# Miniprotein binders against 8-oxo-dGDP phosphatase NUDT18 (nudt18): the designs that were tried, part 3

Target 1, 325 residues: 8-oxo-dGDP phosphatase NUDT18 (nudt18), of Danio rerio (Zebrafish) (Brachydanio rerio) (q568q0)
Amino acid sequence: MDSQSSILEENLEKILRGEGLEFDSVAEQVDPVTLRKNVCYIVGAVIFNSKEEVLMVQEAKRECYGRWYLPAGRMEECESILEALQREVREEAGIDCQPITLLLVQEQGPRWVRFIFLAEETGGSLKTTAEADDESLQAHWWDRKSPLPLRAHDILSLIDAGLKYRRNPWFPVTQPVDFPCHVVCQRLFLTFISSRADADDRLWLLMSNNNTSHHPRLPIVVSFRTYISKAVSKLIEDCMPSSYISVHIRGILGVQHNGRIPGKTDGICFNTLVLLENTEEGAEIGSPPSLETDCYRWQEVTNQGLKAKIIERIKDGSVLPFQSL

## First folded at step 2 (miniprotein)

Design a1 (from g0 with E20W E23T K24L E27F K39L Q42E K43Y E46R)
Fold by ESMFold2-Fast, scan of step 2:
Structure a1 (fold): chain B 325 residues (1-325), chain A 89 residues (1-89)
Amino acid sequence: as target 1 above (325 residues)
Amino acid sequence: DERTEKLVDEARHLLERAVWYATLAAFYAREGRLDEARLALEYAERYLRRAEDIVNKANEMGDTEAAKRIAELLEKARELIRQAEELIK
């Protein structure tokens, strides 16, 4: 194996561990993304006590006044995703917390992303009605069964996801990292697996043929103008339109956010795991789809340990869930 | 050495699982959920033991680089398990 392949393997291992990676300058989106100008990020916390009661806050906002919801709010400029989470929980519930893991990344349109965390209480005091302010009226531990007027029922699935993870986790702890980024984009693990009953699985990754780079790069797709899921589908349609394949976004391997890093940008890069599968009629084909472009190529993963790790993540769904609303 | 890379990859995978289960054990312990904490700690200890067996084999083979590459993660796993064990006490 050459030096290019060893660098790729090192980079793939880093992404699988949730670490950040450098990437070539993205020219497709000219203007950097900035909170309050052209992008909105929401953080939310699922926090349980020892009785499996979930932390709830009573809304002070006019439109949902008196209704209950998970601690959640908009991120502010120049803070990390984790700092935003801890600030929102402290402001709305009076509780200090530490994140355990991301539970879910949700999108609604090209400029709205919500990060839901499973977190634990580490201190503070539960906010009482005497402490009511513009952030919230009070906080309470909800038994999840007693009648409680909710702002919206979307949080019920979030609470269930948190309980499921606590009891039987299905993906590794995944935390956002501060890393330079000026756009909203995805680094794609676009995978194709060839499976035969009497042989080991073979794995391919789609690689960028960036003509200004001497090292192999995973594809970068700018998501600012469209849904994350739609951006992936457009790339696939562009490079392999005649293929009999289905596209499955398995989930997010990591989240890189500019945050505290100098540059006055709120750019985010999602390391996104995508599986391409032959349709039922094409299942016997052992090679990845032919590409109708010189911008990308297929690279087989021949390192047995790395291949096994990636295939395991894909087949077991052992990856942070992603949802388009 | 291809053999060395395979041992390192296997040990690293086991240690990453040990770290994760130790973290989960500490979380459950802080929540007062001791049965779940003990179960998670047991998984962490099993993964650590399997990784230690690989490290011992690498040392017996004279592979100082393989042992060195996993030593830091091995110590991290041991420390997190110790912390979880103290919380369960």
Scores: ipSAE 0.000, ipTM 0.104, lowest interface PAE 22.1, mean pLDDT 80

Design a2 (from g0 with E20F E23A K24I E27W K39W Q42E K43R E46R)
Fold by ESMFold2-Fast, scan of step 2:
Structure a2 (fold): chain B 325 residues (1-325), chain A 89 residues (1-89)
Amino acid sequence: as target 1 above (325 residues)
Amino acid sequence: DERTEKLVDEARHLLERAVFYAAIAAWYAREGRLDEARWALERAERYLRRAEDIVNKANEMGDTEAAKRIAELLEKARELIRQAEELIK
């Protein structure tokens, strides 16, 4: 009877399915983030109609007045990420929508995050010029061919990502889940794959030793005054400083947030898939890098089914994309 | 006419959503992720049913042209849902 290994495997399966785990590890020295003061979350929607025309809104803001963009805006207090998305689409385009999946998470640190969704129209009426207000002048279905003055070119890649996903999904549907968090942080699936010509691949996960409760924990790294990607690199530098390794953030397995309840809950926890590669050409690749700290340990994933799932997600890139701007 | 075009557009939109969810249901099923597959399949079935309701109402009102224009997409949606159901079984 190994209850700790059973709990770990259950938790890993939950995260791989895009579900959440309770955030119970808090760094004493990090103050809570607060929307509109020291953190900004943007939501944006890619919505297609039956003709693969994309929903566009005409900007009412003075600095981009009359230019077209995807429905997008800042999250407000006391709402979920999905509620923010549905509100922005309703306010700017006049339609009701159902989010299908996250397409992309982008950061421009410190503490600026944008969530781009693929969503479907479920009702409402397309906003007309007679309904123009401070949110937008009107909405339109764009054929993606006709000349249209865009606010910025960055949305073209977002539209393309939405089309690609609609035609052939390459990662699982990933929706934010309601778990409160007061900081911007990552729970790391920090992986090392050992490959030998004469044997099956072995998989290792970095585990936290630091004051773990009664079950094994994945490392949590807080993004404080730095990029999310930089926080991962710093953790690795701190625990493996003498190793010749490269760090690859493969993507996001899940997003945890619960802003519906007033208070210090404006934070986000990302479940992040990270791959380490040994860059030392002369070394045998059979073992993960040596740790120069007692805070973490390497744990081999010996469950063959779970190991195969994780390795496949890594090799195929079957994971929600994450980009640093 | 305008009425037929509106019905065709609405039904086509729903069927394209049914096709999309049926495809992701099949993808989840092939990966052994049966709970996510069932979630996606349920959504595909819901969209198919809504599209079929529109087609049935149009036929009852004597508008057979709308049904003809979406017949191929309707068959495609049904077949993909059937394939997803078989993979989940």
Scores: ipSAE 0.011, ipTM 0.428, lowest interface PAE 9.4, mean pLDDT 82

Design a3 (from g0 with R17M E20L E23S K24F E27L K39F K43E E46Y)
Fold by ESMFold2-Fast, scan of step 2:
Structure a3 (fold): chain B 325 residues (1-325), chain A 89 residues (1-89)
Amino acid sequence: as target 1 above (325 residues)
Amino acid sequence: DERTEKLVDEARHLLEMAVLYASFAALYAREGRLDEARFALQEAEYYLRRAEDIVNKANEMGDTEAAKRIAELLEKARELIRQAEELIK
């Protein structure tokens, strides 16, 4: 009986459901990130009413005064990502809201992360000009077509993503889960698919060999001074430098965070789905690329149900999008 | 045909994803973020290839109207990807 394969399969199922796993220790000694000192988290909300009008707030800040934007702001110490979202929407728009799902995670380097949510109105009342303060001048439901002076046009793609999800969800509801982490890092579902016309697809995952528990572990990459695409590429270059491969970051399977211990657990762990494709001409490759290191190994996923789930998430892009700025 | 309609819906979804990522690539390119633009472009190209496979299957099933609707969105996705490629140059 293979108890190690059973434990791996249970952990993979948990991550696919958007659940968390305890943060494994990283081999490299890295100082913890600290909110408001060396890391910044932004939350933003896409909220539609029954007419598919989107909630907008008018900026009070001098540099963008009078311009309109989605409700958004910085996360504060001792709050969860969801608590930050609800506070910002209430402060800027006067509306109480409940998050439906994450729509997009954006990062700029290892020290700036923005969480965009699709959320729904649950109460409150639209902020009026009589209630103008430092947070915002007023809030309004925008028809998305009438001229409106925007602070920046980056939100148009966010609104479109929200509409698409609202009408036809393409990935499962994905919410942050409470698991403390002291760094910004990625736990990688680094996948290779072997496809042949006469056989079912085979699936391989890259596994770490440097675990003290003797249980299979997914690779963890710390995004220290590097954005997500560069961090993944660096790991691939380190373990398979001679391979002709393209790297496709499919998206995020889960977000782990618990900032309740200020300065010690202000980090985030992303469970990231990555696909490797062979680019070499004429490559009917039934096996993943050879590894030039003893730090990692390829593990075939032989459980048919689990294999099918992972391949479907990859092929359909049924994963929370991740974007680097 | 219920099966053909499901393939059409799947292809539409993939083409919409190609459009979304091509738009991200164009945004990155305009900001001079060429590495990130290339990664977004790779995502757009991946979704385009997946949609092309489904269009081919729909054509083989003889649903010319469904394939025609998909082909129009396919051309839009191809054009946006081409524009993003031009910006990355």
Scores: ipSAE 0.000, ipTM 0.356, lowest interface PAE 11.4, mean pLDDT 81

Design a4 (from g0 with R17Y E20W K24L E27Y E36L K39E K43L E46R)
Fold by ESMFold2-Fast, scan of step 2:
Structure a4 (fold): chain B 325 residues (1-325), chain A 89 residues (1-89)
Amino acid sequence: as target 1 above (325 residues)
Amino acid sequence: DERTEKLVDEARHLLEYAVWYAELAAYYAREGRLDLAREALQLAERYLRRAEDIVNKANEMGDTEAAKRIAELLEKARELIRQAEELIK
């Protein structure tokens, strides 16, 4: 028993540090996702120079011709997320770069995901109009104040997030890690915090019952035909339909992806921090909601250091932001 | 007839997973990720053994047709596992 608890605690700490855990495919009847067939991954970069000017590229595409945007583009076969980022920045802006951290993950519909990075320039030279091609017309360092015709204004919030992180990071550096996955899924830190007068906060995690005789496992939710955030909410409603609680996805603790074998490793596993909020006015309860399923169980986190770390990440919002569009 | 189709489908499914994990093991071995390579190889070997058990049971019952229909995939899985083992050495 002590060995199992020790392994679980080690794995939880790895995830909290943004590291990955091996994904052992147990869903033999679920078809793998395939890049360019049924999933689309977009990467984008927020890059500042020493003057805090942001790297911009002028669009060559007909629909937005001549307008300016962040370097961004679609991931290709056999690429990691980082390799796609470095390739797009090089092709569109002429610049070599290295990521500092993920700033934001966005999803839209089933299996469309965008990864926005804060990155730094490491070499290359700005693409000039003499080098214009199908990828972009040119690149410029924008002072963020001079008038510039933008393709879309959504990037203004991305630039602001990059500046905020650069000046005062509010979550740990979070980078994609190399772990293969054949589906788009979330491994859930599904948390319930119990507060009582004259006592420290208690923390509970939802655990899978299917591996109770072996290594304990966090729940995995596969998104196949719907938004990944909707799949999480459905799981919780199915497990706790009569509870006076709401579901809040706090953010992402880690991103696992390989991408090297098309049709087999094109999936993504997000390690996701989820908070259940008590919505009943004036309610104080000492235990998590009763489960109406045999598939899962509540496990209290009794390790004081680990409990404190998880509660702190939740209360401070110290997690990579995740948005459903 | 129906029994042969079910055995072929079961064995084919297991062999397809053996092939997938063998390819993954070879990928990790080439990348120098030996711990992940060994883990993937163990999974490939497990799926292969389960498929071989089905083939052996079918032969034991006198149904050699199932074995014939999956022979090509069975040999492919064995060869890919052999290649992955060599890369891990």
Scores: ipSAE 0.000, ipTM 0.175, lowest interface PAE 15.5, mean pLDDT 81

Design a5 (from g0 with H13R R17L E20I K24W E27I E36D K39Y K43W E46K)
Fold by ESMFold2-Fast, scan of step 2:
Structure a5 (fold): chain B 325 residues (1-325), chain A 89 residues (1-89)
Amino acid sequence: as target 1 above (325 residues)
Amino acid sequence: DERTEKLVDEARRLLELAVIYAEWAAIYAREGRLDDARYALQWAEKYLRRAEDIVNKANEMGDTEAAKRIAELLEKARELIRQAEELIK
């Protein structure tokens, strides 16, 4: 085994464990995103007490005054995603919290991205009406049954996702890792699986050739225009346009963000698990589609342990959900 | 030469990032935000080291004209990092 294959396998294992990978550049030359100018990030918290009551805050904003919602708000300059979460919960509900895991990432992007967390109370004191300010009027533990005028009903599915994860986790704990990024992008685990009744599954990953390093690298796609999810489809259309294929974004393996330097580290890198299926040939007799570019190549994963881990994550849907709104 | 030009372009991008991080390290240090300053400086140093490795490879390949185009930026990055280190002391 050469040193390049060893480095790739180590990097794949890191991503599967939810760890970050340093990156210095992206293949496409794109100007950095800037918080509050061309991107907006929202954080929200689903927090339960021992009775499975959910933490709610009463809105102080004019347009939704007096209505109830999950603790949520916009990220500010110079803070990480986790710092923004802890700040919003403290300001709106008076509670100190620690995140357990990301539950969901939603996008209309890259202009708008929302990170929803399952978190736990670690201290503080529930905000009362005597403490009402511009951030919120008060906080309350909601039994999820009593009448409560909600700002919007979209949070009901978020609360349900939190309950489901709390009772029976279906993906590993996934937390943002603190790595600088200047664009909104996806590092792709773009996978093709061939299955036969008489043999083990075979697995391929799409690898980038347009890197100045001698070491193998996963493709990075910069997100621009309407949806972050569309960047994957564009890459596939560009490199295998004559193939009859379907593209399935399984979910997110990791989220990298720093936020420390305004206008320079306001970007996000999603480590994204994608399944590519050949529509014409079927999985049992398939080889990955022929590429019409020298920028990428297919690489078979022959390490049995690593192959099994990746295939299991795909088949079980054992990844952080990612949703375009 | 196309390969050398790509290496030089990558080195330029890394040096521009090193400069940006070093400048923010200095700003944070002047504001008394020493943890933020140290974090920014660490990334500036990483980008500089990566860029230096690439510039050395380009020089070894014999394309000194391409390497000369980024020599001023390389020295600027080194100087700004040195200044940020002094402010953090």
Scores: ipSAE 0.007, ipTM 0.310, lowest interface PAE 9.6, mean pLDDT 83

Design a6 (from g0 with E10R H13W E16T R17L E20F K24E K39E K43E E46L R50Y D53R)
Fold by ESMFold2-Fast, scan of step 2:
Structure a6 (fold): chain B 325 residues (1-325), chain A 89 residues (1-89)
Amino acid sequence: as target 1 above (325 residues)
Amino acid sequence: DERTEKLVDRARWLLTLAVFYAEEAAEYAREGRLDEAREALQEAELYLRYAERIVNKANEMGDTEAAKRIAELLEKARELIRQAEELIK
């Protein structure tokens, strides 16, 4: 095994564990994103008590006054995703919390990303009506059955996801890691699997051919705005402009964000798991799609343990879910 | 036809992005935000080219039905891009 293969395998293992990698410089200059100017990040918390009642807050905002919702709000300047989560829960519900895992990343159009966490109560006191302020009127533990006027019903699926994970996790704990990034980008595990009836599956990863790199690199796709699903297709069409391929975004392996320097570190890097299937009739059996560029190459993963881990994550859907709203 | 459906779905998605960015470019241009308008226009043009490449590749392979099914959206994307380009000038 040469040094390049060893470095790649170590980096793949790190990403699979939800760890970060240093953000790679981009070939072209891209203007930094700025929080609340051209990107907006929302954090929300699903928190259960020992009775599996879920933490709810009563809205103080004029347009949804008196309605109930999960603790949630916009990220502010100079904070990380986790700091925003803990601040919102404390401001709206009076509770101190610690995140257990991300449950879901959602995008709504190109400018909005929402991070939903499963978290646990670690202290504080439940906010009462006597403590009502502009952040919320009060908080309480909802049995999920009693009538409760909700601000929106979108949270019901979030609560269900949290309960499911709490009882039987289907993907590893995934937490944002502290890495500065000035743009919204994705590092892609862009995979192709060839299956045979009487043999183990073979696995291929798309790799960057950046000649200035000292180490093998996964493709990084930078977007002017925050949108995961669209950026993946953009790279695929640039490399292999075939209409007969199927693209399956399996989910997010990791989230890298710092946020502490406004306008400098408001970006996010998502480590994204993608399955590419060649559905073209007459395509060569066991071969990934032909590339129409010298910027990328297919790299077979021959390390049996690593290959098995990646294929398992893909087939079981054992990755942080991503949804485009 | 399953292949035609996949072709149409992908091309339609890319054209939807082209339309979105062309409209964003026009709006930025009306606001006098020309650098942002140019970035959005470049994105719109890129997605239009991707959609055109898919349609051209399918036509070369004998699948001409997809071009017919997306013709209206393709023309809409081209027209909005032309309008945005004119506003940026």
Scores: ipSAE 0.000, ipTM 0.230, lowest interface PAE 13.5, mean pLDDT 80

Design a7 (from g0 with E10Y H13F E16A R17I E20W K24D K43E E46W D53R)
Fold by ESMFold2-Fast, scan of step 2:
Structure a7 (fold): chain B 325 residues (1-325), chain A 89 residues (1-89)
Amino acid sequence: as target 1 above (325 residues)
Amino acid sequence: DERTEKLVDYARFLLAIAVWYAEDAAEYAREGRLDEARKALQEAEWYLRRAERIVNKANEMGDTEAAKRIAELLEKARELIRQAEELIK
């Protein structure tokens, strides 16, 4: 009857399944994010028909007029990420769709995040030139081979990722879940693995000591004027400044967002899987790096099933990809 | 060498952070947020110095090629920090 250990394990299992946890308050005051003022979220869709042709829209905007791109656009006030996706596809392509999974999360600078989905057509009618408006001129199913003037070539890798996932998924279906947050932040599975030739792998997670809650908590880092990736790095440098550490953001286990109240719930919480590797040359290291703070502690994962699941996700890269641009 | 590659990657990682903080310092300075600009500049300088120590270790070990691989990024970080310093003054 170890209540605290049981609660931690239950919470870890929830995150591994792509479920959410309530956002705990951060002790430090940070500026909240607000759509269209200090943060911009982009949604984009990769949609294939039965012939593996991809849905494309012809741009109506002056800067890229007449060029072709995936259905994509900025999230609006009072929208969830999925509502924004469905609205953009309907407005630009005339198609009703349902998301299959997130394919990729990208960041560029401290205020720009793009969510790319693999989605499927569920209805509607392909937008024609007679229906041209400010959102798009028309939509077309592209065979991916015929000449088509693209707005940008970045979408080619997105289309390839969608096709790869459709044929052989390498991570579990990952969908945004409804949890309010006022900042862009990450809840970290910050992991260290010890692998010796003649012993079972051992796994540690970094845990917070500054929680006012009775339950064990994973660290939460806020992206205050930082890249999401830089917030993780800052935490590591703050608590392990003397260590030679390689930081690998393996990817995203879950995305939490609400968006219902403008200026109050425009934030996002990413449940992020991070692997630390000690890069110190010639050192034999069987334990995680020493911490130079009392704000955090290392917690060994001793539950064999849970340990195996986490290590497998790390080794296989079985996690939603995350890219800094 | 695999270990040398990890060391170079770590230095590149630190330099990327230095560049980001230098850019943020310049943005804060342009907005008249000088206290935040100075804090960001201090962070940029800290990451730059740490990256320089890693590069110096590689050079001391006789691997001058490692320093060359990140020379461009190192120069970029130094220049952006210098520009941010001028804006804060």
Scores: ipSAE 0.000, ipTM 0.281, lowest interface PAE 11.9, mean pLDDT 81

Design a8 (from g0 with E10L H13L R17F E20L K43D E46F R50L D53K)
Fold by ESMFold2-Fast, scan of step 2:
Structure a8 (fold): chain B 325 residues (1-325), chain A 89 residues (1-89)
Amino acid sequence: as target 1 above (325 residues)
Amino acid sequence: DERTEKLVDLARLLLEFAVLYAEKAAEYAREGRLDEARKALQDAEFYLRLAEKIVNKANEMGDTEAAKRIAELLEKARELIRQAEELIK
């Protein structure tokens, strides 16, 4: 292969390690998202002590007053995702924490994204009722067994995800990386795997035919007034026949965000692992679906080490989970 | 670069937790508190595993000097975990 294939392989390795890549010039032509105006990011923390009790805070807000929840809140202007998490935990629970890894990314409607972290206590002191304020009434270590009036039961699955990760990490530590972005978008590892008995698996990636930077690029899909999951489905519908294929978002390989310049860098780029599967029973599955556009092409991954890494991440589900609510 | 420095700082913190929990495991084991010792050892092993993955990532990125800066702590964590395992056997 030529030098362009070498650049692609280097970029794929970077994304698989959770690093970021710069955006192409096309994305810069769209109106930026702005925190507090047209996009909302929520951060939440799952923190355990040595007894596997989970950190809970008692709500001070009138609508859920006295109910218990994980430390969580909205990201503010000029802060990173990690800074927002550490601030929310300090304000609501009184402790200092170190984020260990993202556990889950959730979306609910357009423009709402929640980042759930596994974090560890590093200092501070547990907030008491004497310290009650508008942020919270107090914090408590919950044994997960005693009755506790919860604000909402959605956190039970988040706590379970944290416990599962602590017992056996199934995906690599995934931390947001500082790369400015002015839109909510996804860079897609859109994959097709051909598997046959007594033969090596073959792997295909969807590639963009727009070479403005003069090196190969993965597709970038901008989400505007739509769910992240719907943006991926729309790309598939636009570029290949919808019959006899299913689209699976396997998870997130990396999260790029800066947030330092309000209105300019409030966007997020998710490096998203997507698997296409043929749904037709008994069909010979040797090649990826034919494309109905010249904007994209299929490219086989022939580097054996890189191919093995990508297929392993797909088959083991070794990626940060993503959920559309 | 700055990203690898942040990862190395995270690995250092994780190794410090591995050391802390390994020391607690050994303490509980010496006191005959074997269930608490096994739980602390499990926690130590969890943090060691995460730190090792981060160190491997730094090496893959070609920043072996960053990984070397925490090598002593990594070996200390491994040795303390090994000692705790022996006490629990």
Scores: ipSAE 0.017, ipTM 0.487, lowest interface PAE 7.7, mean pLDDT 82

Design ab2
Fold by ESMFold2-Fast, scan of step 2:
Order: sequence, then structure tokens, then C-alpha cells
Structure ab2 (fold): chain B 325 residues (1-325), chain A 80 residues (1-80)
Amino acid sequence: as target 1 above (325 residues)
Amino acid sequence: SEEEEKRKKIEELVKKAAEKYGGEVEIEERDGVIYIVIFVPDEEAAKRAAEEIKRELEKLGYEVEVRVEGNVVEIRIKGS
């Protein structure tokens, strides 16, 4: 087969396994992001003990003083997402932890991203009131039933997601991988599925027609002063403006970040699974929407094993959840 | 328009306050709600910026929700 098709298939398999790919060039004049200046990353931990009690921290901040929350905080310069997670849990709860998986990625506003992890205790000692400081007053294992004054109730759904994953994982373990990026961007598995009653499903992926590439590449879209979900919709509007289609971000296949060099590696690349569906009843059959640009093309996935894997991830929702708040 | 004039005044007020505290501002509008995110150098600057912007916007008759998370200020303005 064509060597270019073989390389593409290898790259698709890597992304499906949660591995990273080197970041390609982006559009001209996209300014790098810098932590604490124009982008904010929050990490949070859902940690259970052997009794399925969840780790909680009592807030020391004036605005929410004495209220309880999950260990959470801002990523700092020169650290990775996982380093930020371990530091925040240690500072607020006194314990050492290791991540099991990402549970959820959330965006709030154009430059704010939250990473919620399921993690496990590996050492340290639970922070007591005698150790109270500016980071927290104390930490406790909460039975999830006794009355506890919470800072906010948004964490209840996070705790439930953690319990669900612990008992019955519905997507593969997904961890940040070390790949430098200078912008907030998405590498898109932008998919279209054609179904017929008497035949196997056919799968199409949108590919970049980049003459600078040695082989076919997945599209990269940069979130410039906009929500991640809005950036995807804008790309689709730009290349398929006459199509009656709905856009569904199914979830995140991988998270690429480095963070080691301030102003140069503070960006993030999300490998994002997107499903396109026709909204016009009579227009459906056999082919993806026509493109009104030479920048992209549709490519059918003819490798039966790869096709089956991608369709399964889409139909079962077997992907790290993503929410836009 | 009158609506366009009001939005322009909101943007000018917010940008002026952000500059005063050494910050950068991002503004988006969704379904008649204006979302503002301001990045300032530290948590003290964030609290002061949040207080000033809320006060000035409320003085102009807007209904505002303000959140401070570290060095980030988030503001929601409903179309009144």
C-alpha cells in the first residue's frame, strides 16, 4: 500500500492508544500562551481510600473559609500537569498521590481549562488542624453521607464520576503526555459515518492538504480568544458552510503538554474526537459533506481493524469526557 | 445602535480597569450574556480588579456575577 497511508494509520493508532505526536506548524501570527498571563490551568483530584471515602480539604481562603472541597489549585510555571496535581494534593492534604486517569476536562471562558483526575494515595500523612496554613486548614476522609459544608456542589458529580470509573471504567486510562506546545490547540479526529441497512459502516476522516507535510496530517485548530468547542465549530463552518450538519465533540483521546519553559511550552494540544451528523433528513446517504476549500479533504478509513476501533470509541462514548461551561 | 454603544462602554471600562492592574482581558458574548476573563499578575490584583469592575458596572445598572480564582477574574453580565 502507499507508504503515506501506512504512516497515517500508525499515527492514528498512536493517538487511539493515548500517545502523542509532534506538533506541526500553526497558522501565521498566532501568539504563544503564557501561564498566569493569558491562560489558566486548574488541576483537581478525586482520591478514595479503601472504604471509598473521598479526600476533602477545608478552605483557608477568606471567601470560602471553613468550607470543604476536593484538593485543587492552579498550575504554576515550569511544571507539568501531573507535577501540579501532586504538588496541590501534598500542599492542601499532606498526602502523596499518583494519578490513575484523567476523569474530565472542562473549559470555562476562553483561556481557562480544568483537569480532574482520579488518583490514589501513595504516602504522606493527612493534614491536621495543627498544620493549618494559607493552603488549607486541614484534610479529612469524607464518607459522602455525613453533613459537610461544601464550598460548591459541582464536585458531587466529579466524585460520582470517580466512583463509576473505579468500579467500571468506560474509557481507557488517559494521562497527559510530554510534548511541547506553545498554543492551546486541537488535533481533530473529525469523523463522518455512513450507515446502510445491508452493509458495514463506512468511516471518513477530515485530512489537511498541507504541502509542507511528508505524509497526510489530521487538522490542527487553534483556540484563539475563543472556547475550544467554538473553534471546532468555526473550522466546520469555514470548510462546510452550506451543509446542514451538527457537530458533536465526543471527547478527548489525548492531552499533550510540557510546561517546562515559560512562554514557550505553556500550551496544550488536545487530540479531540468529533462526530459530524447530517441534520437535513433527505440529504443523507453514502458520502460526507462537500468541502468548499482546498485546505482539507475527506479520506475513507479502509483498514477494517482501525475503522472498527474508531467507530467503537464514537458509538460507546469510550472517550475522556469534555465539558464547556 | 444603542445596544452597540452600551457594549462598547462595557469593553472600555473593563479594559481600563485591567490595564490599571497590569492585566490582560478576554471578552466573549453568548446568547445575550457577556463573558469577561481578566488575567492579572497576582491574587491581590485580581480581588481589587474584581471589586472595582463590579462596582462600576453595577453603578451603570448592570446585573453582574463575579468570580475570582487566583490571578483570574471572571465576570458575567446579563443583558439587563
Scores: ipSAE 0.000, ipTM 0.334, lowest interface PAE 10.9, mean pLDDT 82

